# VH-VL binders against q9h9l3, part 46

Target 1, 176 residues: q9h9l3
Amino acid sequence: PRKMVAIDCEMVGTGPKGHVSSLARCSIVNYNGDVLYDEYILPPCHIVDYRTRWSGIRKQHMVNATPFKIARGQILKILTGKIVVGHAIHNDFKALQYFHPKSLTRDTSHIPPLNRKADCPENATMSLKHLTKKLLNRDIQVGKSGHSSVEDAQATMELYKLVEVEWEEHLARNPP

## First folded at step 19 (VH-VL)

Design Ef10
Fold by OpenDDE, fold request of step 20:
Structure Ef10 (fold): chain C 176 residues (1-176), chain A 122 residues (1-122), chain B 107 residues (1-107)
Amino acid sequence: as target 1 above (176 residues)
Amino acid sequence: EVQLVESGGGLVQPGRSLRLSCTASGFTFDYHYMDWVRQAPGKGLEWVAEIRNKFNSHTTYYADSVKGRFTISRDDSKSIVYLQMNSLRTEDTALYYCARDEFDSGYYFDYWGKGTTVTVSS
Amino acid sequence: DIQMTQSPSSVSASVGDRVTITCRASQGIKTYLNWYQQKPGKAPKLLIYDASDLQSGVPSRFSGSGSGTDFTLTISSLQPEDFASYFCQQANSYPRTFGGGTKVEME
């Protein structure tokens, strides 16, 4: 079986009205939750909205942030060949301007057995916060400081591990 | 090219101290765990200590045989990992290797230095 | 501590021979098992990591298998440059521990 990593990204608003979501932080953890990568990232365009209340990103974090192109190279090097686990991961890949093979992608926001285990509708899109509370009895994304991408990536990996065997078998029978 | 170069070895008397250094190059040093592994003359390999990367709070781990006497540390700005060895014993005599510790697909030492020799003798 | 029992301690073989080295852990270590080669006067070299993954640049005649407590390193066809010592190492828990080593000698 292929090796797994979990990813979580924070985005800020760029473009004329700040509607473009640009990568500002990326965290990657291994199967055991050890942090492989966690960097603030400087978007190529001017930041209009830091979205701090959600992203946790502040102007001070951009002072020594890794330029996007460099960070993207670092991140892709880590992800290449791996099974990548994330929550609503299409947003992360979009911000990275990178699309991982679907067969090697695991999105915890679209895993019916995971929702079932959490007593949620199988076809509903549940938040990472909710699933983490229900299944891991842990509170994440608490307070007004914004999200922690490391914490979220670790939670995502732990959630996936709860349904890994069942889901991997399902995917083997029903490849995307 | 990845390179690890150990230094600081030598001959010391029991009870003395010695500090080993390992200078790394050819990779992003602060992203990797670093370990010390030693090998007594004609013997097998013995793990000594590990220090994790900046993302994992530079957490350290030690073998029981050196706990309380040895301290592993790192200077990411210089790409150097250190091993401070205090209260040295004759059984600490060994070739000390510095190793890069990769943890993206298991945990393994994919690069090793040539080692530096520590001899503890009266 | 997890004890790694490696066998045999030594083996005499000829070029072209199939060589098998075994490593047993005192408790389950999943697939967190690595194999290293060491030649006299040289630093160890990684051969296999995570029980069965071949390190880049290592010849395909080397292979690893196993999970849990029993692991095997196999050299399908021994070459002259393969005469060396081999060590297994568990990375499941601390302290990290190595097997006692296996010396592959020329018959």
Scores: ipSAE 0.946, ipTM 0.965, lowest interface PAE 0.4, mean pLDDT 97
Fold by ESMFold2, fold request of step 20:
Structure Ef10 (fold): chain C 176 residues (1-176), chain A 122 residues (1-122), chain B 107 residues (1-107)
Amino acid sequence: as target 1 above (176 residues)
Amino acid sequence: EVQLVESGGGLVQPGRSLRLSCTASGFTFDYHYMDWVRQAPGKGLEWVAEIRNKFNSHTTYYADSVKGRFTISRDDSKSIVYLQMNSLRTEDTALYYCARDEFDSGYYFDYWGKGTTVTVSS
Amino acid sequence: DIQMTQSPSSVSASVGDRVTITCRASQGIKTYLNWYQQKPGKAPKLLIYDASDLQSGVPSRFSGSGSGTDFTLTISSLQPEDFASYFCQQANSYPRTFGGGTKVEME
């Protein structure tokens, strides 16, 4: 089978009124949850809203952060040619200014068998926190200091493993 | 171009110490796991030790045959991995390789140095 | 520790022959099995990782297969540069362990 990694990103607000989501942290883990990448990233545009309650990003994290262009190169080198697992992963790719092949993309927010295992409507978009609690008996994103992208990427990979055989077979029969 | 250059080998008496170095270049050293693998004359390959990357706390692992006697460490700012070998025994005689350990799909040694020879003899 | 038993210990072959080398693990190792080539006086070179994935720059005549405990390296049509020793190595568990090697030599 194809190499598989999981990704999670944290974004800050840039552009008018801080409405544009720009990459400020990225974490990538392997199939076993070992960390391949975890860096704070300096967006090329002025940060209007750190979104700290959700992102965990503070001004101090940007002081020695990797510039976006450099970080993007590092991240894309890891992702290229691999199955990439994420949750609502379109947002992560948008922040990376990158399109990953659909045939190599796995989004745990849109996998009907995963929702069914959680006793959720198959077509509903469920949060990572909810799925992780129900299916892995694990609390993530605890507190008000923001999310950990490492923790979230690891949880995302473990969730995918629960349905990996079934979903990979489905995608082989139904190429995206 | 990825390069791994081992140094510090030599002839030593049993019970003595020796420190090996492996200087790395041509890749993002602090993102990789690094390992030592040895090969006794005319024998096969034996894994010795591993040190993980900065994102995984530089955690270390050792073969039972060297545990408590050998210490692997790294200096990410200089791109160097070390093997401190204490209480050397004749069975430690080998060519010692430094290897880069990729872990994006399984765990595998994709680049190896040329090795440095350690001879432990009375 | 996971013992890796490699077979045969040597094989005599001619250019153009198909060569098959097997490796058996004492416990299940999923697909965490790598193959290396080593020529005299040289460092090992990675051929196959994760049981069946071909390393960049390795010719397509090399292939790997297997999962669990039984693994195979195949050279579909032996070339002069393929006379060497071959080692399997498991990466499922610490300590990492190697097979005893297979020497492929000219008949």
Scores: ipSAE 0.803, ipTM 0.903, lowest interface PAE 0.9, mean pLDDT 94
Fold by ESMFold2, fold request of step 23:
Structure Ef10 (fold): chain C 176 residues (1-176), chain A 122 residues (1-122), chain B 107 residues (1-107)
Amino acid sequence: as target 1 above (176 residues)
Amino acid sequence: EVQLVESGGGLVQPGRSLRLSCTASGFTFDYHYMDWVRQAPGKGLEWVAEIRNKFNSHTTYYADSVKGRFTISRDDSKSIVYLQMNSLRTEDTALYYCARDEFDSGYYFDYWGKGTTVTVSS
Amino acid sequence: DIQMTQSPSSVSASVGDRVTITCRASQGIKTYLNWYQQKPGKAPKLLIYDASDLQSGVPSRFSGSGSGTDFTLTISSLQPEDFASYFCQQANSYPRTFGGGTKVEME
């Protein structure tokens, strides 16, 4: 499939001591960074810790948020059949309670050629912020008011494009 | 079932105005870009205007031939896209189609209405 | 503006023929090229998007190819319902622009 989107999610703490990560925002962008989806999502369980410093989620965002079950249906409809790009994307899929086909999944935290371009160890897990600064000369996730999942999804797509030709050829030769 | 139903066409004199409407159903309207495309009698297709979805600030784009005279807008709560057509000219005579613009892989008009006819003549 | 030059402007063909329509962009448009079919008195119908992707419900006898500036729509075995006009359209840049059309008609 040539259809490619990038996803980023923000999570809040639910469950005992707020240790469970539950989906509270999801952003999906197309190849050019246009926004296909950007909604606040109400977890099915009580929110114990908004994690606002990182998530950017506040109580007011939940007032008219889309219930998780409905949002999940909307999001999965967009993702179905597409190559999905993310950063540490297993966390996003876990929060969605979903596993996307590995052959259609691209994780910018685990692409050796991308690390090599950033002068980082080939198999190191590098943060999105670090890779974006090194390779795109941009600062993201600035300050303590939380991350923007739109900004992060857009950065993730731009990073993937730097290695897209090489990595797609690698995956074609080495199917997951 | 996706449906797009245009209305508001008619016969008008040059310099006058018309407002076209396109009522959408069967899909998540506020997530889609919407476009107007026109076709003069016996001629090819000409893109007129686009309005983006709510996530992209409802940004608008126009063909040079209509810029400054036409305004595209939308009411997401009613699932309607509008084309306000001011200072109409005889060259604006055409069948006006409303189109749904998908942008998940490239940008393409995957559903079209049947169109509404605008005739501008003295 | 990106000019789209479509050829031929018309073609006479018989059922079963292979029909090839070409579309050339005045500058590179990557794969952002769509093909539409229009029958007389009807709205256009999407056939191919993103140069080569077949729209759902479109028969496999339709195929698209190309990238950059040169694109082709192929009908591998023309059917009676395929007599129509065909338009290419670029979506790389605003304004969106269409080719002049190709009328496929019965010999």
Scores: ipSAE 0.791, ipTM 0.904, lowest interface PAE 1.1, mean pLDDT 94
Fold by ESMFold2, look of step 19:
Structure Ef10 (fold): chain C 176 residues (1-176), chain A 122 residues (1-122), chain B 107 residues (1-107)
Amino acid sequence: as target 1 above (176 residues)
Amino acid sequence: EVQLVESGGGLVQPGRSLRLSCTASGFTFDYHYMDWVRQAPGKGLEWVAEIRNKFNSHTTYYADSVKGRFTISRDDSKSIVYLQMNSLRTEDTALYYCARDEFDSGYYFDYWGKGTTVTVSS
Amino acid sequence: DIQMTQSPSSVSASVGDRVTITCRASQGIKTYLNWYQQKPGKAPKLLIYDASDLQSGVPSRFSGSGSGTDFTLTISSLQPEDFASYFCQQANSYPRTFGGGTKVEME
């Protein structure tokens, strides 16, 4: 009976030596892959390392980016009360400075039936790129211009749909 | 408070054109899909057109009865959605509603304007 | 296009009655079915979306059910303010299509 969305975030390096991961883009899609949210986000701290090769974030994206506090409010309004699907999603929640209830969280990096479909060890942590290629026959994160959080959120939702019935039933019997 | 205010209706002759506007306030307009729905006098509801949000390329969709004659568009900076109605026919006579389309779970019209009347008659 | 057949076209009822309205889609629409209420001279008002979810501010006497092709709107105990027209609408496919409406009137 709960509504479901998928999220993906891109982070930049802040803090000493650029080692802190701070939110710089967030994309949220509905069950059908339609985009509910896709904004560049200005971290509250100075950006030390744009991490562009992976994040796709460049200085020009920050010029008119939504301030973190405003963006966080917009994002949490969308996520509250919903099942949220992501890949290694604890990193996204950490960057949002937010705790989502575990009973409403689905992490495609940690779903044994999904790994089994991909002929991977059930308890292995598999990359989104690898699962998407193997199970959806699609290449994502191609090239060196960085990831697309829209593309990644859409792929994450499609991956979850492959195991949704089985996994939702499992979680109903085994509440987290 | 969410408000949708339609304008631009009137009496026109067949074959002529008319442009409807819907001014929105009280919500983040550029995040929402927007639709036009019409109702002929004493009749039921007929969906006319939809324009998606900025994140989905402002893609447009039309009912078969208006495709090729009507154009939906939006100006996100002014929070206005438009319906350009060309080659009007008597069967286009209706009250035209502007509606906000939510798509977080399913797709549904959660707020409606009061409508603007279009009468196509000789 | 997906045709929405709504029945009955009219129902006469008294305050306190249980009223059911049905809506049938010409092909499967999963749960992408909405219900609207319209009173004379007013814009439609969303009652139920996604087949069974009540919109905020809608009294709990309204309920929706169904999946696939067959859907039902139920008013468990009709109130004076519920005399109105009711429309179903599918959102599974473009074009979005409405049922023909059901007028609930005082007998």
Scores: ipSAE 0.794, ipTM 0.906, lowest interface PAE 1.0, mean pLDDT 94

Design Ef10
Fold by ESMFold2, fold request of step 23:
Structure Ef10 (fold): chain C 176 residues (1-176), chain A 122 residues (1-122), chain B 107 residues (1-107)
Amino acid sequence: as target 1 above (176 residues)
Amino acid sequence: EVQLVESGGGLVQPGRSLRLSCTASGFTFDYHYMDWVRQAPGKGLEWVAEIRNKFNSHTTYYADSVKGRFTISRDDSKSIVYLQMNSLRTEDTALYYCARDEFDSGYYFDYWGKGTTVTVSS
Amino acid sequence: DIQMTQSPSSVSASVGDRVTITCRASQGIKTYLNWYQQKPGKAPKLLIYDASDLQSGVPSRFSGSGSGTDFTLTISSLQPEDFASYFCQQANSYPRTFGGGTKVEME
């Protein structure tokens, strides 16, 4: 069934020395890449490091950002009951302070058939940028202005579609 | 509670204009697609127009029968969808429904208003 | 444009009957097919979306099946409140299009 969404998040540094990753942007797209959600999110803790080079988050984005508690409620309402596709998705769920059922989770950084298509070792953790360039012939995350979580979520969904039939059949026979 | 309330229908002569409004409440309006669907007396359903959400540039789509004459628009701050109907024809006579379009899993009209009647007659 | 051919145009049935309505698309629409019920003088009500998914609050006697071009709506045991018109609608492509409807009426 096509009851799946893709998610990507951008994080900023909070906590001691800015080492804790806290959610500051989240984008969710449907199976066709249409955008269900795209908001900047204000973490509940003081931001120590915006990580702008990678996150694209600047102080001005936080001025009208949705408070974390409200954003989390909005996001989880969209995710509930759906297959959720992401790249290194455990980091996104950690930033959401949320556990999604493993049976409904798809991580493009850990799909052996996808790595094989990219001519990569099946056990390697490959970047979204690399897989997207190799398999979709598209450049994402261009320059040093930070990532676009909409672009990244859309790319993640398209990558999953390349192996969807094979991988869903595999998971049906081998429940996680 | 999700509510959609259409207004602005009436009796008009061919060639005239009319603007329909749909006031929405009980959901995050600016996250949803919104559509107009019409039903001529004693006939089936005909999709008229759609406007997408703020994250998808408020892109609009129209049925061929109304393209160039009708304009769908929205005001997210007021949670209102509009249908501006110009150069009305007798075949535009129908009950006009406002519908919420969910697109999280496929695309479907999960809530409908009661409709507002447009009668085009000389 | 994708044309939706719905059959039959009407069906006479009694309470307790199994009723099957079919809908055929002029092109493949995957599973992007919805079913609506409309009672006289009322707005349409969503029954089934994405070919087979039951909308919240809809009785389990309603079911949908199919993919590609051929779809069915089944009412396993007709109830008095099920006498109504039923419409299929494709959402694969713009413009969205509806079938011509099926009137389910009392024998």
Scores: ipSAE 0.813, ipTM 0.909, lowest interface PAE 0.9, mean pLDDT 94
Fold by OpenDDE, fold request of step 23:
Structure Ef10 (fold): chain C 176 residues (1-176), chain A 122 residues (1-122), chain B 107 residues (1-107)
Amino acid sequence: as target 1 above (176 residues)
Amino acid sequence: EVQLVESGGGLVQPGRSLRLSCTASGFTFDYHYMDWVRQAPGKGLEWVAEIRNKFNSHTTYYADSVKGRFTISRDDSKSIVYLQMNSLRTEDTALYYCARDEFDSGYYFDYWGKGTTVTVSS
Amino acid sequence: DIQMTQSPSSVSASVGDRVTITCRASQGIKTYLNWYQQKPGKAPKLLIYDASDLQSGVPSRFSGSGSGTDFTLTISSLQPEDFASYFCQQANSYPRTFGGGTKVEME
């Protein structure tokens, strides 16, 4: 099997009404949870809404943030050739303006065996917070300070590892 | 091009101290773990210490043979990793290599310096 | 500590020969096993990482296999430049540990 990394991104609002989700932080961890990448990222357009309550991003984080184009290059270099694990990962890829091959993508928000293990409906979309609490007995995204993308990426990887064998077998029989 | 250049080696008496430096270039230094590996004359390789990157709190690990005597540290602003060696012993005599530690697809040393020689003798 | 037992300690071979070096870990290390080549007076060079992945720029005649406790480095057809020492190294646990090395000498 290919090498796995887990990714989680935080986005801020740009555009006239702040409805465009722009990458503002990206964290990538390896199979063991070691952090390969964790940078604040400066969007190319003016930030209208930091979405701090959810993103954890504040204006001060943008002072020395890595420009988007540079960060994107760094991130893509890490992801290339890897199996990329994420939760609702389509949002992360969209913010990165990058789409990883579907055959090399794992989305923990769409893994029925994972939901089953958590005593949730298999076809439901459960939050990372809920799955992490249920299966790992760990609290993430606590408080009003916003998410930690490192913590979320690590949790995502740990969740996937719980169902890795079964899910990889399923995918082998049913390639995306 | 990735470059690792060790310095600071020399001849010292037992009980003395020495500080090794490794200057890195050609890559994003603060993203990588850095390690020291030594090789006694005519012997095999021995891992000495590791220091992790800025994302992993610069956590350090040591071989038992050097714990309490050696300290690995880094200055990311200068792209330098150090090895402070105190209470040196004759068995610390070796060529000391600096190595870049990659951990995206396992954990391995993909680049090595040429080494700096440390000789501990009375 | 995880002990890495490498064998043989030395091997005499000729150009074109198939050379096999083994490394056994005292406990399971999954695939966190690397192979290095070292020539006299030179720094080690990474050949194989994660048990079987060939490092970029390394000739395809080098290959690695194994998982758990038993690992093998194979040189399918020995070339003149391959006479050197080879070391395995586990990266599963701390402290990191190396095998004792194998010297590949000319017959």
Scores: ipSAE 0.946, ipTM 0.965, lowest interface PAE 0.4, mean pLDDT 97
Fold by OpenDDE, look of step 19:
Structure Ef10 (fold): chain C 176 residues (1-176), chain A 122 residues (1-122), chain B 107 residues (1-107)
Amino acid sequence: as target 1 above (176 residues)
Amino acid sequence: EVQLVESGGGLVQPGRSLRLSCTASGFTFDYHYMDWVRQAPGKGLEWVAEIRNKFNSHTTYYADSVKGRFTISRDDSKSIVYLQMNSLRTEDTALYYCARDEFDSGYYFDYWGKGTTVTVSS
Amino acid sequence: DIQMTQSPSSVSASVGDRVTITCRASQGIKTYLNWYQQKPGKAPKLLIYDASDLQSGVPSRFSGSGSGTDFTLTISSLQPEDFASYFCQQANSYPRTFGGGTKVEME
């Protein structure tokens, strides 16, 4: 069995009109929720929109931020060979410009047993906030300061753990 | 190459204080938990203390045998972990190892220093 | 505290022998069990982590198994350099605790 980590990234807007989502923070936690990585990341292009309301990223966070290329190397080193758990994780991987093997990826936004447990349609895409509230009775992404990628990564891991056994069995029978 | 070098050991009388240092190199120090483990002469290994990394608020844990007397701390800018030992007792006599604590795929000590000897005797 | 009972305390063996060391935890520790080798005058060396994962650079003749409370370190074919002391260690809870050790001696 492979080891699991959970990842959550925050993105800012770059490019024309800030429509390009660029990695600005990445948090990775282990199976127990201990934080392996949590760094602000400096995009290679000028930031047009910090998207602070959602991302929690502010200009001050970029002063000593880790350059994207360096951060990417650090993050990939952590992820390599691991089962990576995330919520809508394709966005994180896209921001990282990284492709993790599908067989080693777990997306909590697309786990029918998890939705069922939360009394949601199995094939619906539910938000992390909603699932966390329903299944963990915990409020995340509250306030005006934006999201906490550490908090979100931890919640994602905890949610997955609720369905880990049956989902891993399912995947074993039905490999992606 | 990962290196851990302990220093600060010596001979002290009971009730006195001593501060150990462990200088780390060859890895991103502030990403790792750091631990102290000691070994009394001819005896087994005993975990002493742990300090977590900057991502986990430098949270500390101690063995009951040293709680209230020992303090683990770190200076990430210098890549040093410390063990402040107060109110030393004869039973604290041991070789003190500094160990890097990896926690990505379990919790284990993958690198150890050579140790520094602490002798508490009247 | 979680007590780690390691057995045997010592074992005499010859080169080529299969050596088995056991470690029992006073309560369940899942797979958070590590094995270390220590040679005289040297610092401990990590052999196995998370019950069964072989540390990089460690020979494949070393293996670990178990979960819950009972764990085993096996040396499939003892080599001259394997005569040493071995320690198990639980990392499930604080305080971290070690087994009492097993000394593998030459017969």
Scores: ipSAE 0.931, ipTM 0.955, lowest interface PAE 0.5, mean pLDDT 96
Fold by OpenDDE, fold request of step 23:
Structure Ef10 (fold): chain C 176 residues (1-176), chain A 122 residues (1-122), chain B 107 residues (1-107)
Amino acid sequence: as target 1 above (176 residues)
Amino acid sequence: EVQLVESGGGLVQPGRSLRLSCTASGFTFDYHYMDWVRQAPGKGLEWVAEIRNKFNSHTTYYADSVKGRFTISRDDSKSIVYLQMNSLRTEDTALYYCARDEFDSGYYFDYWGKGTTVTVSS
Amino acid sequence: DIQMTQSPSSVSASVGDRVTITCRASQGIKTYLNWYQQKPGKAPKLLIYDASDLQSGVPSRFSGSGSGTDFTLTISSLQPEDFASYFCQQANSYPRTFGGGTKVEME
């Protein structure tokens, strides 16, 4: 059995008009919610939009931020060989310019049994905030100060644990 | 190469204080939990204390046998973990190991120092 | 506190023998169980973590199994360098606790 970690990333806007999503923070937690990694990350290109209201990222966070290439190496070292749990995780991997094997990826935004438990349509894409409130009775992403990637990663892991047994059995019978 | 080097051990009388240090190298120190484990002469291993990393608020845990007397701390800028030992007792006599604590796939001590000897005697 | 009981406390064996050491926890610890080897005058060395995962660089003759309360360390074919003391350790709860140890001696 492989070990599990959960990941959540925050992105800022780079490129023309700030439409390119660049990694600015990454948090990784273990199965129990202990934080393995949590760093601000400096994109290789000039930041046009910090998206602070959602990302929580401010200009001051970039002063001592870890350069992207270095951070990417650190993160990949942690993820290698593990089952990686995330919410809408393809966005995180895209920002990391890294794609984890599909067979070792778990996306809580695409787990029908999880939606069923939350009394949501099985094939709908529900927000992490909604699922966390419904299934864990916990409020995340509260206020206008932006998201906490640590909080979001921890919530993601806890949500997955609710359906872990059922979903892992399903995947064993239906490998991606 | 990962290295852990303990220092600060010695002979002290009961009731006295001693501070142990463990200097780490060869890895990103502030990412890891650090622990102290001791071994009395001819006896087994006894966990003493743990301090978590900067991402987990440097939270500390202690064995009941040392609570209120020992304090674990760390200086990430110097890659050092400390064990402040107050009100020492004869039963605290042991070889004290510093250990790196991994928590990505369970919780385990993957690297150990050579230890520093603490002798408490009247 | 979680008590870890190792059995046996000592075992005499010969090179090539299969050696089995057991560790029992007073409470369920899931798979948060580690095995260490210690030779005289040396620091402990990690062999197995999370009950059954082999630490990098450790020979494949070492294996761990179990979950819940009962765990086993197995040396499939004892080698001369394997004569040492072995300790189990639970990492499920605080305080962290070790078993009493098992000394593997030459017959």
Scores: ipSAE 0.946, ipTM 0.965, lowest interface PAE 0.4, mean pLDDT 97

